VH-VL binders against Intron-encoded DNA endonuclease ai2b (ai2b). Designs and how they scored, part 29

Target 1, 262 residues: Intron-encoded DNA endonuclease ai2b (ai2b), of Dictyostelium discoideum (Social amoeba) (o21044)
Amino acid sequence: MRIQIEKDQLGWVAGLLDSCGNIMFSKTHVSGNIEIKLKLTDYECLENMKTKYGGAVKVSRTGTRYRLNHSEGLKKLLEDINGQIRIPVRVKKVKEVCEKNNIEIKYPDKELSLDTAWLSGFFDGVGSIVINQTTLENKKQLVLTFNQKNNQILIKIQRIVGGNFYINTNTQSGKYKYALYFTSKEEILQLYEYFKKYPSRAYKNKRIGLIPQYYELQTLMTSIHDNQLQETLWKKFMIQWDYKEIDEIQSGEILKQKGVIR
Key: E = the ipSAE of ESMFold2; O = the ipSAE of OpenDDE; V2 = 0.75 times the mean of E and O plus 0.25 times the DockQ between their complexes.

## First folded at step 16 (VH-VL; framework fv_iratumumab)

Design q4 (from q1 with heavy chain A109Y I112Y; at its last look DockQ between E and O 0.51; V2 from the best seeds 0.00; counts 0 for: pae O 6.7 > 2)
Fold by ESMFold2, look of step 16:
Structure q4 (fold): chain C 262 residues (1-262), chain A 123 residues (1-123), chain B 107 residues (1-107)
Amino acid sequence: as target 1 above (262 residues)
Amino acid sequence: QVQLQQWGAGLLKPSETLSLTCAVYGGSFSGYYWSWIRQPPGKGLEWIGDIYHSGSTYYNPSLKSRVTISVDTSKNQFSLKLNSVTAADTAVYYCARETDILTGSDSYYFDYWGQGSLVTVSS
Amino acid sequence: DIQMTQSPTSLSASVGDRVTITCRASQGISSYLTWYQQKPEKAPKSLIYYASSLQSGVPSRFSGSGSGTDFTLTISSLQPEDFATYYCQQYDSYPYTFGQGTRLEIK
C-alpha cells in the first residue's frame, strides 16, 4: 500500500484533491495548507503522499488525515497537479495557492480523459463499489458509483464511460444529491480495465480486484440449482469482499501495536 | 471581441426538421462549450444542449430524442437540428458560449449570445 | 431538473426606486446562479454571475445576494434604461434552467 506515486500516476493526486481535498489559509500557513481525510484503512496511501511531499499523517479511531503545510512540499505538490484540477471550488483554491507560491496556474482540457489517473483518484474520494441483493432469488447486483453534490462532473464522466443517474429527491437524506452508477457488466469491466492501468490506492482496490471473480461466480450461479451450494459459494466470496470491515479493525489494532495510534 | 452570428430556417411545416447554424468570430472556438437556447413567444428560456469542439454533446432530456448538435471546426461553426417539429417548437433560437472556470474565467454562465433566429412552425 | 421560480412575475416602479427581484431554486445550487437582463427583441445580457459578482460594464446600482435556494437581484436606484425582463439561471446541474422571468416596467 506504500506504492510510490510515479510520474504517470500524478493525476491520481489531482483526482483525490478534487474529490475530497481541503485547501485552507490561516495565520500560521499564509501560503496554504492542504488536508485530506480518508478512512482508517487508507492510512498507507496517505503515507505514500507523506513520503512524496512531506507533511504529516494523523490517525484516530474515526479515520486518517493528511496535512501538508510546508512550502517545499506544497510547491512540489502544486507542480505535480498543475493543469489537472477541474472541480470549480478546488480550481479557485488552487489558483489562490498557486499565486501565493509564484506558480503559473494551468487548466486541463474540459473533456475528461481515461488516459490519466485523475478518475481513479476521484473515485477514491467519492466513489463506492457494493453488491446489492436484488428482489430476484439469489441474484446479486454489482454497483459502482461516483457521488457528487451536482451533476456537472458526473455528466462529463458519463460522456466517456456511460452509466446512469440516481437523484436523491429527499433534500435531507445525505451529503450527495447525485450519483452516477454502473450496473452493466460491460461498463464495469471497462472501468476494471481502466483501474488496472490507473489503480485505486484506497481499500476499494481490493474490491476492484475481485470484479472478475464476481462475474465468474455470477455466471456459475446460473448453472447451480442447489440453494445451499449457492449460499456457500457466495459466503466464501463475501468474506473476501467484506475484507474492508475486517481490515479496518485489524489495521487499527496493528497501528496501535506499532505506536502509530493510541 | 467575441461575436456569434446565426442563420437558418424561419418558417417550417409540422414534421419538418429545424436547422440553424452559428458562426463564431473574434475569439477561440476550441476550448469552449457552445449552447443552443430557445425562447417561445412571451415565455422564458429553455436550454437545448451544448457541444464541445471534439463533437461531444449533452442534450436537455426533454428534447434529447429529437435534437442533434454538430460542429464544423474548420469553419468555427456549430449547428442545431430539431426533428419532427410541431407548433410547440415555435420560438426564438439563440446560440451562446458557455464560460466555465476551466477557461480561466470566474464561473459558469453564457457570456456571448447570437442575435436570435425566429423559427415559426405553422399549424 | 432544478426548477427556478421568480417573484414577482411583473412589477411596476418609478425612476429612483429600489427594486428587488427574488429567485428560488427547487434544490440547493450553492452560488451557481447568474442574473440576465433582456430587452425587447434582444438577446439576454448577463448582469451578475456566481450569485453576487457584478459583470464588467454593469452599473453598480445592480447587486445580487443569496446562496443555496434563495437569491435576490437588487437595483438600488432605478433608471429609465432598466425597464426589461430579468431572468435567473442556475448552472449547478444539467440541464441548465432559467426562471420564468420578471418583467420590470417603469411607471
Scores: ipSAE 0.553, ipTM 0.788, lowest interface PAE 2.4, mean pLDDT 85
Fold by OpenDDE, look of step 16:
Structure q4 (fold): chain C 262 residues (1-262), chain A 123 residues (1-123), chain B 107 residues (1-107)
Amino acid sequence: as target 1 above (262 residues)
Amino acid sequence: QVQLQQWGAGLLKPSETLSLTCAVYGGSFSGYYWSWIRQPPGKGLEWIGDIYHSGSTYYNPSLKSRVTISVDTSKNQFSLKLNSVTAADTAVYYCARETDILTGSDSYYFDYWGQGSLVTVSS
Amino acid sequence: DIQMTQSPTSLSASVGDRVTITCRASQGISSYLTWYQQKPEKAPKSLIYYASSLQSGVPSRFSGSGSGTDFTLTISSLQPEDFATYYCQQYDSYPYTFGQGTRLEIK
């Protein structure tokens, strides 16, 4: 479903670009080329971008890609996101492309907050929402994560919404990635309230919408002493939760390894 | 021109609390992260922690349990407290402004520094 | 924490010499590296940021290169005022960390 990006939701574009966008220059595209890559399940996000700004969306087995390089669309997008980009390396590129398109670069004038859709866009780009089965009392643990190559922006997010850090280090490649994760009911519900105002536009929005039901079910389970009934209820919930397969199963294993969940 | 001026006690006994203050002049206090960095005599630099003008802090995990950084926006000042000092805390302490995207910078390095405050911990 | 290792720890050179200082990060830090110059009893001064960007007002004889884990500061022709201690600093991740420093002395 294509959803129009409203004026008060332009922060989402900025967040998305910050999280998974690239800005490139070439002889062919001297004014700049914006590229956004997402999972295949989130192609609708890019279609929405295309609807608003033009460009092209490519779908492949490995994911979906949005490209924008025509002048009119670039200018429009730049104007919409100007002053909202939060990641330094991205700001640098945005500045460059703004200059090439005769747009004055603007910088954020206040600290990152929850009063814009930026976090929503950022979450759609690099966020994850999953339920992991714990060995402790056979509980299902809801986990929200933000992933990033460096922890700078994640630290800023943590200062606002809380959460905990773990580092995923690939011992084979030597590459590492940071994750800000949330398992606290209080923190997750705070995020839920945020997403109510600034909704996710990715497939994961479905799961976000199920957050209240998850906790309701958790509460209900405490009053149910029939294990078979409990299992049935969870299965039913999980069917809703897993309507489409999401590629991010590895976060659970990492959290287990770090002792965050059992 | 932005100037940072530091003050505080320079001589402490073990177990006492280090207290330093940094005042910012000639520039905006708001919109910046402000850091404390220390340098033991003849040694390298260690980042202690930072604070945004709104009060958000992040501390070096190595010092987190003992460090408190605070701000007074009304005075354009931020302060460092380090509890339970030992001889290992003897150092020149610097306050510094951290570059940030909010300032038009694409880097997080330290562009303005205080003059430094020598703090000696001795029995 | 990310450890930054500089080499050499100390270096003797003459005016006019080409000087190279290296910094290695324990893990990839992209280009989030700054070089500082520190003179005795003074605060450090930023020279190069983002691995290769020259700070305003810094002489062009200073240059920085590198990405990922290996970085280099180069002084193409050493001047008398360049004798100092140099530090690299990563700002890829909290906590910010510095190299141990390289003392550049006159031969």
Scores: ipSAE 0.018, ipTM 0.546, lowest interface PAE 6.7, mean pLDDT 87
ESMFold2 (binder alone), look of step 16: mean pLDDT 90; pTM 0.926

Design q5 (from q1 with heavy chain T99V S107T; at its last fold request DockQ between E and O 0.71; V2 from the best seeds 0.00; counts 0 for: pae E 2.1 > 2)
Fold by OpenDDE, look of step 16:
Structure q5 (fold): chain C 262 residues (1-262), chain A 123 residues (1-123), chain B 107 residues (1-107)
Amino acid sequence: as target 1 above (262 residues)
Amino acid sequence: QVQLQQWGAGLLKPSETLSLTCAVYGGSFSGYYWSWIRQPPGKGLEWIGDIYHSGSTYYNPSLKSRVTISVDTSKNQFSLKLNSVTAADTAVYYCAREVDILTGSDTYAFDIWGQGSLVTVSS
Amino acid sequence: DIQMTQSPTSLSASVGDRVTITCRASQGISSYLTWYQQKPEKAPKSLIYYASSLQSGVPSRFSGSGSGTDFTLTISSLQPEDFATYYCQQYDSYPYTFGQGTRLEIK
């Protein structure tokens, strides 16, 4: 579903760019070229970008890519996200693009907060919402995750919304990835309230919408002593939950390492 | 010209609490992250933690259990408390301002430093 | 934590010499590296940020290079005022960490 990006939701563009955007310069694109890559299931996010700014969206087996390099669209996008970029290396690139397009760079004037759609965009880029089977009492555990190559921005997010911080180390590749996890009902509901105001524009938005149902079901299960009935109810819920393919994340490995899930 | 002035007790006994304060002069306290850094005599630098002017903190995990950083925005000051000190905590302690994107710059560094406070822990 | 390892720990040089100090990170930190100069009984002073960007007011004889895990600070022609201890610092991830330092002494 194509959703128009409203003025009060422009932070989403900034968050998306910060999370999965790339800014490049070349001989063919001296003014700058912006690329955003997402999973195939989130191609509509990029279609929304195209609708607003122009550019091109390409779909492949491995994902979807948005490219914007024409002057008019680029300027418009820069104006919309200016002052909202949070990743240092991204800020540097945005500054360079702004300079080339005669736009004065702006910087955020305060610490990251939940008063803009930035976190929503960021979540759409690098976030995940899944239900994992816990090792304890065969429960289904709702998990929200933010992933990043460095922990700077994740720590900043943690400062405002909480969460558990984990480092995922790939011993084979020597690569490190950081993750901010939310499993507590209180924190997740806080995020839900945020997303009510600043909705996800990715496929995961439907799952976000099911968060209240998840907890209602959890509560209901405590009063049900029929295992078959419990299973049936969960199956019905999961049918709704699994309406689209789940994004591949390493959250499972991290939770296993911590002994939360099998 | 922005300057940091720091003060606090320089001599402590083991198990006591280190307490230092840093005051900001000639510039805005708001909009910056403020850090504490220490340097044992003849050794390198160790980052202790930082605080945003609003009070948001992050501590080095190595010291998290013993460290508290606080702010007094009315005085443009931030403070460090380190509990249960030992000889290993003997160091020159610096307060510093972090350069962040919030400062209107793409630079990341500690650009303004206090004069340092020698804290010696001895029996 | 990300460990920063500098080399050498100390070196002796003469005025006019080309001096190179290296810093290695235990993991990739992109270009999130700052070089500091510290003189005795003084606070460190930032020289280079983002691995290769010269701080304002710093002489052009100072330069930085590298990305990922390996970084280098170079002084093209050593001046008398350059004898000091130098530190690298990563700000890719919390907690911020410093190299152990390189003491540059006069030969």
Scores: ipSAE 0.650, ipTM 0.841, lowest interface PAE 1.0, mean pLDDT 90
Fold by ESMFold2, fold request of step 19:
Structure q5 (fold): chain C 262 residues (1-262), chain A 123 residues (1-123), chain B 107 residues (1-107)
Amino acid sequence: as target 1 above (262 residues)
Amino acid sequence: QVQLQQWGAGLLKPSETLSLTCAVYGGSFSGYYWSWIRQPPGKGLEWIGDIYHSGSTYYNPSLKSRVTISVDTSKNQFSLKLNSVTAADTAVYYCAREVDILTGSDTYAFDIWGQGSLVTVSS
Amino acid sequence: DIQMTQSPTSLSASVGDRVTITCRASQGISSYLTWYQQKPEKAPKSLIYYASSLQSGVPSRFSGSGSGTDFTLTISSLQPEDFATYYCQQYDSYPYTFGQGTRLEIK
């Protein structure tokens, strides 16, 4: 069971919608549809949204999908996120759906704040945290990133938390061109403190919880002179870190539990 | 009616520091990004950078090492400093107000501009 | 940096002509493009935002179209007061960048 979305955490919903929310209109739902697609292992986040706002969660081999189109839940969600949406294409859509539901749209301050859950919700949609293994002497590098197709919001994030840009010059359609990445221990620990206050609600939160252990192990490695011992200790840590195994097992269990596979 | 008035450096020698100030009249200073934009004579426009009333800035990477933009919120003013100028920095410099969808507009534009300041760098 | 390339660099036309100016971005910018008009010794004035939406107070003879990398500004029936230089500007990504300009000359 995951932590319920409390009032001081409503920015998380706004951040998630900004990062990956879809807002559409149909002939039967002229007041609007809100749809969120996440990885299959994140279905519990969407079930919590269903509990709070109503709607439906569907699970398949390609992922999990939350859809909200009934008027009462839609209005509650709109009121909860009002004044917190900041990505231009989402603001335009939220304005339209608010108008159709007789809700006066409000706008956030243009500068981001760390005193809101918005960044954690945004991270859950487009962020990642990985450990790169270098080729020399078991040297590892912890990297946290935010990904986007343009750099507008990433620069606003950089203004408040720092970080460096990576620009992917070989982008194909649908790939993120820009990444704001963090490799500095000081910057990552600042983000860790933020995530303690405003937790990620995606499965990647398990990796965030391991950040202190990563740095403790890195410090310990400076006192260990046995390469095989170093490798053994990193392997034990990486078993917990490599959610790929856990993600695959969890995905199979979710698919079986939801009747997608037998 | 919001107006921007700018003043400062006119004729500079190479290696001097360009300094311009822009004052905002008849409107809110808070809640907008404020930009500096330059235009070499007979040429196109180049965005230099912006500042928010909080003091938060972003600079064009081409100029970042030489540029400082600052605010004085008590006077509704923001300023540009450009270090170590050369002849290539000769331009008309404009201050401008930036509007976007978060201002309640469906637009992005520099909707209000200062009158422009010609800065000439020669020796 | 996203390079914005305008074509033509200059254009001569008569009053009443239909005029088209093109702007090309070096990468996709969706519809995040604004057109400006600048008269001699004056600051630029915004005409069209979001590639195709007319700014308040701008005559309806001005229109814009395009998305992705290719954009056009059209003046349907040129008037004497339309003598100016026209710039496109992208706001998809920082730094904001402008096209090099198109000088529109009457006659």
Scores: ipSAE 0.568, ipTM 0.803, lowest interface PAE 2.1, mean pLDDT 86
ESMFold2, look of step 16: ipSAE 0.560; ipTM 0.799
ESMFold2 (binder alone), look of step 16: mean pLDDT 90; pTM 0.922
ESMFold2, fold request of step 19: ipSAE 0.379, 0.423; ipTM 0.736, 0.744
ESMFold2 (binder alone), fold request of step 19: mean pLDDT 90, 90, 90; pTM 0.922, 0.918, 0.920
OpenDDE, fold request of step 19: ipSAE 0.013, 0.439, 0.000; ipTM 0.544, 0.788, 0.511

Design q6 (at its last look DockQ between E and O 0.57; V2 from the best seeds 0.00; counts 0 for: pae O 4.5 > 2)
Fold by OpenDDE, look of step 16:
Structure q6 (fold): chain C 262 residues (1-262), chain A 122 residues (1-122), chain B 107 residues (1-107)
Amino acid sequence: as target 1 above (262 residues)
Amino acid sequence: QVQLQQWGAGLLKPSETLSLTCAVYGGSFSGYYWSWIRQPPGKGLEWIGDIYHSGSTYYNPSLKSRVTISVDTSKNQFSLKLNSVTAADTAVYYCARETDILTGSDYAFDIWGQGSLVTVSS
Amino acid sequence: DIQMTQSPTSLSASVGDRVTITCRASQGISSYLTWYQQKPEKAPKSLIYYASSLQSGVPSRFSGSGSGTDFTLTISSLQPEDFATYYCQQYDSYPYTFGQGTRLEIK
């Protein structure tokens, strides 16, 4: 279902651009070309972008891509996200494209907060929500994750919402990625409250909506001594949870590395 | 022109608490991250930690257990406290303003205090 | 933490010389690198930011290059006022870290 991006939700566009956007310049697109790549399951996010700003959406086996390079749409998008971009590299590119389009660049004037949809957009770009089997007490653990190449923005997010910071380093390749994990019920519910106001526009929104049910189920299971019943209830929940398949390998690898899950 | 002026005790005994304050003049305190950096005599620079004007802090893990950075927005000041000092904490301490996307620049420190020599000696 | 390694630790040069200082990061930091100049009893001064961007007011004889893990500061023609200690610093990730410094002395 297509969800129109409302005025008070424009931060989502900025967050999405910050998380998985790219701004390029070429001989054919001297004014700039904005590209956003998402998972195939999040095709609708990009369709929503197309609806609002124009552009083109391409679907492949590996994902979906949005491109915007026409002047009118580009200017509109820039106006909407101006002053809300939080990634330095992205800010530089936005500045450049703004200049080329005769738009005055604006910079954030305050620390990142939960008063805009930026985090929602950012989460849709680089976030994940999964349930993993913990190594402790055979529990099913709800985990929300933010992934990033550098930790600056994650540290800033952590300052406002909490979470645990992890580094996933591949010693063979030398590649590394940072992750901010949420496993605390309190923190996750705080995020849930945020998402109620600034909803995810990706398919993961369904799982976000199941967060309260997850905790209710967890509570209920503590009072149920019938294993068969417990299993049945969990299976029913997981059917809802797994409505769409999600690739969460990165999150899983990090949790394994830290010994949180098997 | 933005200037940072810092002050605090220069001579400490081991186990005492280092206390320095940095005041911002000629510019806005709000909207910036503010850092403390130290430099032992004849050695390189070490980042201690930073604080946003709202009070959000991040500390170098190497010093996290002993460091507290605070702000007084009413005075446009931020302070550093370092507990349980040893001779290894002898250094010139600098306050500095961080410059990043909030300022439209992409480099770490643009404005520095004059530095405060803190000597830890028995 | 990201470790920054400068080379050389010290070097001697004459006025007019071309001087090159290198900095290596223990992991990729993109272009989030700043070069500082520090004179005795003074705070460091930013020269180059984002690996290759010249700070306002800095002479054009200073230049920076590199990305990822290897970076270079170059002074095309050394002037008397350029004798100082130079530091690289990454701001890709917390905690911010500095190179050990390069002392540039008069030959």
Scores: ipSAE 0.022, ipTM 0.612, lowest interface PAE 4.5, mean pLDDT 87
Fold by ESMFold2, look of step 16:
Structure q6 (fold): chain C 262 residues (1-262), chain A 122 residues (1-122), chain B 107 residues (1-107)
Amino acid sequence: as target 1 above (262 residues)
Amino acid sequence: QVQLQQWGAGLLKPSETLSLTCAVYGGSFSGYYWSWIRQPPGKGLEWIGDIYHSGSTYYNPSLKSRVTISVDTSKNQFSLKLNSVTAADTAVYYCARETDILTGSDYAFDIWGQGSLVTVSS
Amino acid sequence: DIQMTQSPTSLSASVGDRVTITCRASQGISSYLTWYQQKPEKAPKSLIYYASSLQSGVPSRFSGSGSGTDFTLTISSLQPEDFATYYCQQYDSYPYTFGQGTRLEIK
């Protein structure tokens, strides 16, 4: 029994579309085609979309792709996200697809709310949570981040949850100009409480679930004098935390299960 | 039709606080950001910041330490305070309605107040 | 901050001339650019939004083009009432920023 997207979680779909959804038209899909591409480890996330709206999920070495182009599923998805899309390029596209499907577009309040899953869906598309190893402090630092090309939505997020800005002056191909980041324990725990109510549906939810253990371990390290014990405890924690290594292993299993590799 | 009327003190001494108020008539106050923009004599325009009817604000980083924008929803008014003024703050100050795609239009500022000249004596 | 640079800073032209004013953004702003006309002692008036869309009531002699970082405002046949200062303004990212202005003087 797959975990379905419940009524109070529909904001997650809108947030995901805002962050990384593509809406396109073709000679065979005049009414519209919605596409979402995620990492391969997020396959189950897209299967939940397929269960609710229909469409197809495909996997390849480059990732996983959800596509929805049949009329009934498309209208259901549009009705579920109507009034929740915020990113200008997505609003323009959703307006166009709503017109082609005889749906009157609605707009959200411009101010974000923490009483919806929108921020969780947005995080799943453009967010990250990492542990930095700093040589200057000689300790670990937990960082949660939202990335964007412009700062419009990031400032709206900052108005409600705080955070600090990082501006990447080296904007080479494939990099975001702006990041809203959180390093404060208090701010990250506030976001942790939000994610308990509106869970991430991406693989990064595993890291979110480890946030309390990270802080417990960090506190414990101040009272441990045995270097080998310290190293052992961090190694055990980092085995579960290391998203990249886990991502590569699970990607191989998914590709094997789906017949892409042997 | 939506109209903006602004008022406040026009002549200040250095170190005083600039205070301006803008009232919104003939339309909805809710659902828009409301901005303050200034223009020094003979020079270009500088965006100061905005406010939403909830009281949520964002200020230009160049002025953030001295700026307060506030709202009185019962009167459909919003106000600008700029602390510790100097001669560099001499400008015409405008209130304006900020729009975007979420209001069904893609303008930046579609309605402006009449402007208020604020002079800071040297 | 995104810097907006207009060229030229000032120009003189005769009635009937074709005039072109350019605006360059220090980073990509897609098409989130508005052109304003400002006459002495008046608030700015929007002419063109979204880089190329004419505002209601603006004469068709005004046109805008461009995307990304480079934008132009064109007046195809200059009229006496077009004497004014013209500003570009980006609304892609906060803080919203304006070009330094182009003063158009009719000979």
Scores: ipSAE 0.556, ipTM 0.794, lowest interface PAE 2.5, mean pLDDT 86
ESMFold2 (binder alone), look of step 16: mean pLDDT 90; pTM 0.928

